# Designs tried in a protein design chat: VHH binders against BTB/POZ domain-containing protein 2 (btb2). Part 7

Target 1, 284 residues: BTB/POZ domain-containing protein 2 (btb2), of Schizosaccharomyces pombe (o74778)
Amino acid sequence: MSMNSSTEISQEPSIMKPVSSISSFVFNAGFLQGTFSDTTLIIKGETYHLHALFLGRSPVLLQKLIENNPKGDVHYTIEVETEDPYVTKESCLFVLSTLYCDSPRIPAEVNVCSVLAVSDLLGLDTLAFEASSLIEKSIRPETMESVIRFLDPNFEGLERLKMGMYPRFTSGLFNKAIQVMYNTLVSNWNTEYARLLCNLPFEVIKDLLESDKLTVGASSMARYKLANEIVKMRASFRKQNHIEGKGDESVVLAFDEGSRGIQLVHIAPGAESRRKIWKATSVR

## First folded at step 17 (VHH)

Design p05 (from m05 with A103V)
Fold by ESMFold2, look of step 18:
Structure p05 (fold): chain B 284 residues (1-284), chain A 122 residues (1-122)
Amino acid sequence: as target 1 above (284 residues)
Amino acid sequence: DVQLVESGGGLVQAGGSLRLSCAASGFTFSDYGMYWGRQAPGKGREWVSGITYSGTNIAYASSVKGRFTISRDNAKNTLYLQMNNLKPEDTALYYCARDQGDVSESDAYDYWGQGTQVTVSS
């Protein structure tokens, strides 16, 4: 058989492939020294001299680079506005540096909560997830108050606690914190957890102390005693700090089968007992 | 010694479903958060979804929220990704990855698998 076929074979030219030494040069000369920077980035009034090519790895910064065309100049000027107190210069420097790296690690020296805040601000989802995972692993009695404050820095209450300030990445942290508290409350309630328990919403305290997941002592009365001690501690805290409008709290025994053995009740300020008055009409 | 092996990829019609698995070995699976990423031909890697070590905190990329579900089975050392309502844009090599672990760890190795191909036809 004779077959004369003409085939066109696509041939791409070979070019140099990246080497690991280019990564070190890019980080040191580019990020650390700002060599040939083409972008002025402003975050919370702080200025960074960086490179659009690398900043474009952030979806948020890429959008701003595309939108902010200078008048014929090659130099970009872009700004990211935020009032978030967790967005700090130190954390911005770290997060921006990750744009110059392939596989960044979050080191022990940085504030992981602030890394999460900056990563979320810049749309860096992998880094934000890494930060949230580290925060979850850090949840223990010694860190619990800091984690809870990070979730609800303005004391908004239960709904904020459940979601946190960066809901895509913090919405599960509160549940994990509660799971840790079930196993650590009895040993820490008057020490590491004392201030935390005084500041938590009543609804959280009630659910925590009424839960079957909490094990308290060998006797059924031990849970009642612990709950009363915590309620007393919270009341003393409100008095000492002149916190008004919260009403009172108390603990009662629960007699129903399958109950948690106790029930926490909240007595709103100014609540009164009123007797219903029946007026009878009778006619002869 | 860390090994991540993805499976469950394949060819599927648009609107179809696939379930990916990632078998983990060489480390204590329950101590680490895990995530899925994907890489379309000629594109960079894209983060898809993550689940923390305890399973209590889950996150999704906006492009897959509501269509994909991540889960883990610590008893089987396996990470899963249920993908529903697949679109041609979901065509990519899907890989699982381990998070960095504790801040004190100095391991510089990248811990992700070789991937499983998902192809969604129109």
Scores: ipSAE 0.583, ipTM 0.861, lowest interface PAE 2.1, mean pLDDT 84
Fold by ESMFold2 at other seeds, look of step 17:
Structure p05 (fold): chain B 284 residues (1-284), chain A 122 residues (1-122)
Amino acid sequence: as target 1 above (284 residues)
Amino acid sequence: DVQLVESGGGLVQAGGSLRLSCAASGFTFSDYGMYWGRQAPGKGREWVSGITYSGTNIAYASSVKGRFTISRDNAKNTLYLQMNNLKPEDTALYYCARDQGDVSESDAYDYWGQGTQVTVSS
């Protein structure tokens, strides 16, 4: 019997409850301030002072951490090499911050295309998919040119458009863009879509204007007129920008059941001596 | 009141096939992208495959590409995962999830199902 002790001596004194969550402390002290950082991460010349424990949530960064600390090192220095112009400091900061959060959301103020690029670079498949889903939801006339440029920034052509620059997450976005264009081309061809239509490959323009999925007025003459205006716009664009050697484009009436009464025709460069005769005898 | 209910899990031999379903309610299913994740014993959650709201953009983790096929039926509010050529490494709790929606949405809820167990014997 001890007069100075309690039989429930295992009970602990009351402890002050913190007013902030531990996740808030981890984000602010850890990510924002770099407190207790053990890793120097370098992406495109920018340096980030971060924590291997959290960086390890990226499969790409985890592999680099393992490779760069076989045993005994206290501080990591790792580099992720890229020349991707969509990998920006702002998007790297956002994507890296998601490694310090359980359920991050992509906010409206970030460039979602750049988030996709960084997420793909770092192997963050959930975030990359979230970004690609947001891009798809954003496809509309006023965003179409930006989306198409993101898919094919170097104007490589149809094969690049179909896959995009991050094929695991961008394959299919072009098909969605085309579906939106079927419903919006007639109202936007000379406004929101003007520059886009001038820069798209001929093959895409041909498929778009010949498609049964595109409705243009009540007659094949309405479609013929629209197609001629677009071809004229493309020709003027090439002349204004001194783009030579691309040949000519034209629209002819067609009686094929698979077309909506027109056929777009391209005359390859180097056929100029035959151009007049060929146009007079063109088929379909 | 978002609800996601997975089904179709079970025990299968290596090389076998299984089809998972995810029944969705409490939101307009056709407005959201959907994805499958899995959690193996002793590991964190791994993203497996996603399909956008329209179905036009589909993505797979490298470990399952060519073996798994994601699909959706917007008329039935159901997400599917066809799993072929299963390996013991595919053993995990499989769950479906909804994407975050529009960037203008402010909800902070994670929308996950309870999961369905898939066990692949050697």
Scores: ipSAE 0.620, ipTM 0.875, lowest interface PAE 1.9, mean pLDDT 85

## First folded at step 18 (VHH)

Design g1 (from p05 with S104K D107N)
Fold by ESMFold2 at other seeds, look of step 20:
Structure g1 (fold): chain B 284 residues (1-284), chain A 122 residues (1-122)
Amino acid sequence: as target 1 above (284 residues)
Amino acid sequence: DVQLVESGGGLVQAGGSLRLSCAASGFTFSDYGMYWGRQAPGKGREWVSGITYSGTNIAYASSVKGRFTISRDNAKNTLYLQMNNLKPEDTALYYCARDQGDVKESNAYDYWGQGTQVTVSS
């Protein structure tokens, strides 16, 4: 007598082999392969073959789909133009892929600053906020220069630094960066922060070094010496890089509340090149 | 378990004010950014406002900027949304949500609450 038995036990036997999960199929066949694409999307000269249904989850792309196919053609062609250097092909691919996912997560390998730039461009406010939150959590001596450069890539100065290039999502990042610098400047001024401190606007250096929130040793003389080293470093940087017309900087002693015993002074270009050595103020 | 519980919704006339609260538990509240979303009748979910873990960086949807104020109290594990000058188009179910956390977290989830209803009459 021959007894049949299954060599494989299954909870859900079926007549046919089932297709892959819907979410896996949508991402792989739809996004990665462009299967049944109905839209040609052009961002910064790069072309993407995608699906209007999923692209419509972006308010910006939805409006362009409506504008560019009012008569209901079967194929959409839409373009998003930008000169933003943080909008890259790699970050566009990641951000666009999130339109094909239920709960996207920003992985450690992606350039979060570029994700913020693309998500802001496409009106994806949740993703832009997630990116800004990750950038804030990443602020430390090793990343400080790249964060400050992201906030003010064209060296416009303090007002740009305060807001960043995407003000709805970056306007608090500079303040956080300064708070981190208060706790890390003494250990990093001539190493991780050296180039950064040379490129920061004078008013930022002045506010940073004069602030009560900065602790430098036990005396105002320690702060005076550190400030002089930084001013000297900035002057050497300008000379080495042939940066002219910026005038001179100096540090003087000042004895009033709020300055912790020093004052940084800037001498405008073409003025008398005399630096203040110190300033003493009595308070009654 | 992560739990987010919204409260403070209700019926108000246009021009009125409400303050929403979101009580958080099951995680270290001060380690995460938080945000408010809303869902109006017949529409998808819309991001409204977010505040980062330190409270230093705050963002608003353009439709609510100048009228809504997000804040957090890390000692009370509570997120707030002060809504002023309310308009009928603000009528929605309002919910709070947690951001993804540190990029090194291996078990990030989509955490959001059940919501509190806000209805603004003409």
Scores: ipSAE 0.596, ipTM 0.860, lowest interface PAE 2.1, mean pLDDT 84
Fold by ESMFold2, look of step 20:
Structure g1 (fold): chain B 284 residues (1-284), chain A 122 residues (1-122)
Amino acid sequence: as target 1 above (284 residues)
Amino acid sequence: DVQLVESGGGLVQAGGSLRLSCAASGFTFSDYGMYWGRQAPGKGREWVSGITYSGTNIAYASSVKGRFTISRDNAKNTLYLQMNNLKPEDTALYYCARDQGDVKESNAYDYWGQGTQVTVSS
């Protein structure tokens, strides 16, 4: 006001909401800038300058902090050893940053599989579950191969696929992947799923193609033809990549309605190729 | 608005059983994973068990695996926790929570219920 009057209005000091102002300071000054850091954390040769108070929210890091009692030096030095290729600098930065936040979210640009790996490593069960839930939601033909690789990166087989590499949080993902494949196999077997189907264990291919949850058409002949195409594709893949010692695969007609009219069989290495063709009772 | 209401807690003797329920409203329940957490007096919050939106991926804390069973009924918008062979260390306030949803969702609120008390004697 340009007036010089005696009617002043007092302004009460505003009080900031504690969550918004404190959380911003903690994240910026603490995590981003390292102000007053008291801990050197080492993961896979990468060094992080952080705060024991916040790191203690990880039960794994808390245990290491407790075990590392200072003896004249207040500064902590702790190390987490791992050879997990999914534990990356980028994922470690993200996951460690969540220790400085009230309600972190996993954004779209972060590698969720790596977040799961680091969360599991650090005992952050809520974040690991959030990551596994996002991975499950992402399962579709375009992502299926990468999800299956994440579950079984070393091609160990069905038992690894069923558990994944982080069993507490990944043990149901394979079953979900198979559920999605029941609904998407017919449209994608020779395209999005081609390479995946060549690399899956035979027993997975057998269970998938024999399941009554898979619908291929009105007759067992349609399923038989699809199964043969996939078996041929797998055989070509083995030949092209010089994969030996796995034996052969074939498809036979079966009259057991529970198998939807086909049976996939594995022919042991060294056995003569089975060239028997079932006589069809209806060819048209 | 998202609302989660827990029920089914109470006092039970060690070795006994309780079944907790979580009634959900204000969101499409079948699109979200759900989980249970607990907080004992003087301790921080502990994640207990989670179940993804489809129900196919279920996880448990090691301290409760084999004794607790999580389940969901998407038709009733309800999450359950069957708690068997209860121990005194299971005494806590139990609450349910919703996962973050799709990565496209930008609203970063914590969606926790108020909780239901479970007390295990002897």
Scores: ipSAE 0.590, ipTM 0.862, lowest interface PAE 2.0, mean pLDDT 85
Fold by ESMFold2, look of step 19:
Structure g1 (fold): chain B 284 residues (1-284), chain A 122 residues (1-122)
Amino acid sequence: as target 1 above (284 residues)
Amino acid sequence: DVQLVESGGGLVQAGGSLRLSCAASGFTFSDYGMYWGRQAPGKGREWVSGITYSGTNIAYASSVKGRFTISRDNAKNTLYLQMNNLKPEDTALYYCARDQGDVKESNAYDYWGQGTQVTVSS
């Protein structure tokens, strides 16, 4: 019986007997230590010493590397400018590190919204989609306000909410958020959703409270009472924060079944002293 | 075992259409986002289109928007890609892939299929 293979292994050259994988070496020596870096990358004033070979996996950075190839230059200097507050040093480090990996995974400890922002900036569509998918899965009462802020960080309104700031990857997130709110509003309106509901555009609040997808109770009076509580909460919020010029909001009973027995009405600025309107229509 | 099996590729003239399918097994299909990628000869992989687990968020690469439509049938555990107005530059091996899942999962890397060849003649 000849079982002497372990003894002969020490005399044969072997590429298949490394202490660590090439992936581990590339990440540690290349990304973390910057060994033999050939590129200075600048993003939002932060400097990274990296490698053109790996940066070229980003189509955005590849284009900049191609543009920055003058004769006789052995070092690349490229810059990506942005004012996006979601593009942070931490998120840039994470996203750039994925260029040095075969199968990157977004871990729980990073800000997924910021990963999406940097991925979109660098044209990393797979990672951007992965981030958007994780954001969608994370939509709950506890995260709703942060997701809505991510979609519309400057309070621009419904059209921004529908698209988000990265439309290729965020344009469906608002619809998902609304679907979650239909099922969670009644139990969260005065707690987890209180601040959110005060900051949402009126037309979003109107559509949410009038929708037949929202079930409040056995009668339209329960919906009317909830809607009035929310309208009062929004009015108090505007007063406490000295927000003027938005006009008034009110709730009217309605008998058309499409509105679930209520209608939210917005009175434009300058329409003072007008009484609330009441509407009764034939139903059945 | 996660398995993804693509089908529906073939040879088609420019301007033509194909419908790709991806049969998924070994995981709860409705819990995961899915996407299509492609790899042209001598090139790296390119993300083509993705659809989230609920189907509410759909994204396309700029090069295919308006021509390709992604969809999913959770009852059949199947992902689709309808490709219209095909161009020679769409020639590639098309593969489907599953997203990473929940951030709390510590599972292995991405799963992707063997792919189906699409060839668009001019």
Scores: ipSAE 0.648, ipTM 0.882, lowest interface PAE 1.8, mean pLDDT 85
Fold by ESMFold2 at other seeds, look of step 18:
Formats: C-alpha cells, structure tokens, sequence
Structure g1 (fold): chain B 284 residues (1-284), chain A 122 residues (1-122)
C-alpha cells in the first residue's frame, strides 16, 4: 500500500508490523476508558465519548461526522435520534464496542433483537445480518411468541408480520416461524403456543390450520377437533380480555381437496353464523 | 478445515449478467447463514447480500437490491449470487463468507474465500 512511489527508485519502505497488544490497548483504553476521545455521540438521550476513527466504520455515523465537521476539526458532536424501544443503552454499548474489534461475535448474554435494531440504525449490515441469522436459529416453541412480538410489536397484523420492523433483515423470519409451527403445533397448541395463537390474526390461524403442511393425527376428525379447540381458546381469550365487536370464528367441515376437510370462517360483527358440519364449502 | 471457493467471475459489458458460485466444505453448510461481500479497487469492503441457513430470510445492500439475487443449495453445499443489469460500479473482488454460527461456539471465526473478480466495462 503505497500512496507515493519514487520515479527514480522502485523501493518499498520498511514499516512496523501491528502486534496484538495494540488491539487490546485500543479496546480497553479507547472504548472502555474513553482515552483521547474526540467525539460526543448521543443516541436516544444517552451520551458516549468515543473516537471518530472507529465510529467511521459505521456508514451512518461517518456521514454524520462529515456533515457536522466538514473541515475535520478536533472535536465532533453527533446525534442519532430514534424512538425505537429495542434501541437500549445495553445494545448500543455492545454494538458500538464492535467498531473497536476485529470479527466481533454476538454472545448469548445480549438481546439479539436489540442488537439487530441498533445495527440497522447504524448501517452495520454484516452485524444486522448476523443478528437476524441468530434469531432465525433460535425459533422454537419456547421462543416463538417473543419472535412474533419482535416482528409486530404493535399488533398491526399480517403485512407487518411478513416484513417485521427492520424489513431488510426480518422479512423472512415470519415464514420460518410458520414452517416451525407446522411440525410443533400439535404438541404445543395449549401450552407454549397458547397466548401466541390467541393473538395471531385470523388470516394466519386459518392458513395454518387449513394447510396441507400441517399434519394432525390419524383420524379424519382430528384436524376438526384441534381447530375447534383453538377457536374456542381464542374466543375465551377475547372474553377474558374484554375484546368485543370483532365478530365470531367457527370451523366447518369441508369436503374439497384444498382444505383437508375443514374451513375456518370469520363472521363479521352483526352477521349470523352459518356453521354446518356436513355442508361443502367453496373457496374465494 | 473450512474452505470457501468462489467462481463465476469475469469481464462483462454494462447491463450484462453473471452468476457467482461459492463451494463450501469443512462444515455443515445447512447450519450456517452465508453472505457475499465485495471489495472494489481502492475501496473498503462492502457487504452485498446474505441468506440465512434455511434460505427463508434474505437481505441485500441497497446498492444491489432488485438487480442481484442470492440463493443457496444445501444439498450441494453451494451459495450463489445472480447478478443482473451490472454497472461499472459493481466492479470488485467478490467473496463469500459464513456467519458466526451458534452463540456457544467459542472460537468461531468468520471464514471467507479468496474471491472471484468481476469487471464491468462501459
């Protein structure tokens, strides 16, 4: 790496090779202690005393450093504003510390969802992808509700669930969650999945229970029984939580190829239920 | 040892297409997320696209979204990058990389290949 080469002599200069102890010094004296800090960074009201050289590894922070100090003065003050509840002091500290490290790892002790949120905010795409990959690997019955809430914390519905709150990195997590549910629902519907199933949009419940990908028992009526139990559980949840005016849900027997013998029906507020066990149903 | 070998680079005219491959060995490919990065002449490294272990969650850098498509074939231990509507600014050494794996892997190091050159002429 030469910026300037002599035209008379082609000679490479000798320089010192880096040693591992300088990396440790940079992290401890620089990040942890703030020695020689030249930047005041403010995120969500919290203040960090850090170094522009390392913060510049974030494209978002680099742009702010350039905008706030185009002449390269000795001190920077930059702010990143957000109302994202997943952006926490703990996650900011971890993510900022990765700017001072080679090949950082996301350890088990940190909230990976919050790491994703901060990584996305700061334009750290490799770290955000690492976080999303870890979240996907963690999807199981015990974590399913927390993953679904992370995708749609305000209960906006199916379109939010499909993309999540950080679409560049979360847009496939819901589909993976549904794939896991196909082979774990029967064993977990009234335990680990109970609250989750009560809070999922009707469209999701309908697609899940009507799907050929869901295997339910050996009898022709096993799917019908399970679907009725889930619909009753959802109705009880609405009563317990004083949720009214959302209409009713029911399960009917259907003898067509695509429904595996059942159809879930949502009856709008004020509409009469037409639940019939032996009537064929059409798809729309 | 973990090995990642990229191929499929070359010289193309602007607007053209290339398909990159990354052959993986030395680890259980289906347990890991994978990504592509690139380094243009005189520039720093840029993350390009990633795909999770199952293939269900895919991410792209804004500069390539809509033009590049990442995919994987877990049966063949191979990662792909389909690159369409190439621009001179896409000229770079393209490398594939593996994600960190499980949080309990104490010595997991990000592995990347040697790269394959893509050159887009005007």
Amino acid sequence: as target 1 above (284 residues)
Amino acid sequence: DVQLVESGGGLVQAGGSLRLSCAASGFTFSDYGMYWGRQAPGKGREWVSGITYSGTNIAYASSVKGRFTISRDNAKNTLYLQMNNLKPEDTALYYCARDQGDVKESNAYDYWGQGTQVTVSS
Scores: ipSAE 0.637, ipTM 0.875, lowest interface PAE 1.8, mean pLDDT 85

Design g2 (from p05 with V103I S104K D107N)
Fold by ESMFold2, look of step 18:
Structure g2 (fold): chain B 284 residues (1-284), chain A 122 residues (1-122)
Amino acid sequence: as target 1 above (284 residues)
Amino acid sequence: DVQLVESGGGLVQAGGSLRLSCAASGFTFSDYGMYWGRQAPGKGREWVSGITYSGTNIAYASSVKGRFTISRDNAKNTLYLQMNNLKPEDTALYYCARDQGDIKESNAYDYWGQGTQVTVSS
């Protein structure tokens, strides 16, 4: 199967060939300069003067153009309202500019999380997927806290963490983050992960430290010691930041019950404390 | 050079099923997210489904969620799309594509295959 040879039009009527200069004109004169703009787009209170022909590449904006011009007026005014803090003017400018391009690339200079938020808002599924893929590739100890915060910015808990704020594109990111933590926790728990571990739900900390996928030394005593250090760090964080009413956390040795011989327990505020699983005196 | 070759299309009755494959070569398949798109006659391209490089994050267009299942086999450098309960509006040329890669990488989203035709009759 051979590619066609270079096109030559020597004996047929001449027509214009597609050239990159038309795409450059569209982007520079159209998007950047606003030449012949016919649409006022308002997103989160910011105004953009753009072109319905290109905005129609967004299914969300197309629907609004159709709904907000039933009489066929020459000028469109459409609005997209959101309170999403990740929707910013900078990310809106970038994402809107992709409607004027053939094959956009997400550059390092933009906030990829904000690109995902705007792409999701405007129904730009390819760009949203590209953003989510880049976020996943970026998960490492030094970025972990910002990724987790992006998934659950309002501290709603484990179910939000599992889904993220844009479930169609973020539902797998928490699982990937946990996989990375299994391999990096021991080296980072009191440094890069310190604040993160203090803010994660107890259920996440319990699952992480009790998991067979986490290796801590050669014995259950090494895991017990690490778990106690983390629980102690979390308690100190709550005291220093005057966080009250959360009860207490502890670690017990749990032979034949946990996969690694420990169990983390949470004692509700004001409840009588009574251990029933297994408790052994520390010999440390 | 990057090559993506789709197969598995064909003619099927409404309510039927097809399984598409995309054979990838010329790059390290396991380092990239992959997605399926489609283009119906006379219409623009529509994103259908994507799966990230690790396979942990999967996304679907709302029009296909619950009916289509994307998967990948990194050992075979192959992307799949299982399409169930097919409808006439699913008739399109289906193509696979690679994501942009590392954020520092100069290559953009230009890599897609020739496509495989899916035709769903009433």
Scores: ipSAE 0.643, ipTM 0.880, lowest interface PAE 1.8, mean pLDDT 85
Fold by ESMFold2 at other seeds, look of step 18:
Structure g2 (fold): chain B 284 residues (1-284), chain A 122 residues (1-122)
Amino acid sequence: as target 1 above (284 residues)
Amino acid sequence: DVQLVESGGGLVQAGGSLRLSCAASGFTFSDYGMYWGRQAPGKGREWVSGITYSGTNIAYASSVKGRFTISRDNAKNTLYLQMNNLKPEDTALYYCARDQGDIKESNAYDYWGQGTQVTVSS
């Protein structure tokens, strides 16, 4: 009974377990209204009045809070610098709000690419993965150009496309986009994919059109005709947009197995006479 | 109901390996991305690795990249985590989780399993 030889009594503090109503108070009074804010956060010139306790859930913001702990000052001022055009005020507001919630969900109303960008910037790996998964599920002819531009917004080329701007979360998206294109190119090349195909690197166009995963009609002539239309469309685009010094592209008939009867070739700048000779001599 | 059951944890020496499994039921496994998280004693949850529904996009936390390999078997409704070169810092309760699904899906529940303990000595 109460008679034991140990005078020690283990006492854990009795505190209330959190309830859902406290979550609502934290979000509304804390995040939305800034009540009792102790931190001024600056991202791309926008200012947010927030709370170090919640911001510390971001590894990036936590490190900045630690680095900016001035002696005798209880207010934090931290800045996150970026030139990323996908980091926007709207996306920052959404992502920062998730620090005040359990199990946040990305709603249809936000730009998921921008959520990925801000999540990556702030080291929020779960949210970044959720965003990348949603982007992958959204890859369709109607969204393809937007996804490809997100991967390579500055038209740096194939190596950027393969990685994207946030490689930890985007390095598989280009491969998925290519898989979708194999099934959708023929019916979308001159509509949903027109601008996209004009901006893709030659190596991507070549691999797409030469691949045995792409089915174009019943004959190699159908593939040859499609490839020529795409090459012509790309040439017109370069001329319209004053993209000079890139040489020409052409399609030749090929007899090799695995080439589907065509080969796309790049003709060096200033080699117009070789283009004519090339076509005459490249049929095996 | 959605159910996630982790297994394969245990005690291992530093430098050793373990393979975790996550058996999924109550939803169409192949329609969802999956990920592993972990929680060390007295710390918050840390995202470890994720794999999208198609398997074409795989991501790792920087602390585990090169040592851990995530994979999935959609025919068996099972997610895996191969953990090599384990360190004492990897000691944690490991959970598998399902992503939020389609962006139009209204379900906001957090779907985690009960977890499996991994303890790395030394």
Scores: ipSAE 0.625, ipTM 0.878, lowest interface PAE 1.8, mean pLDDT 85

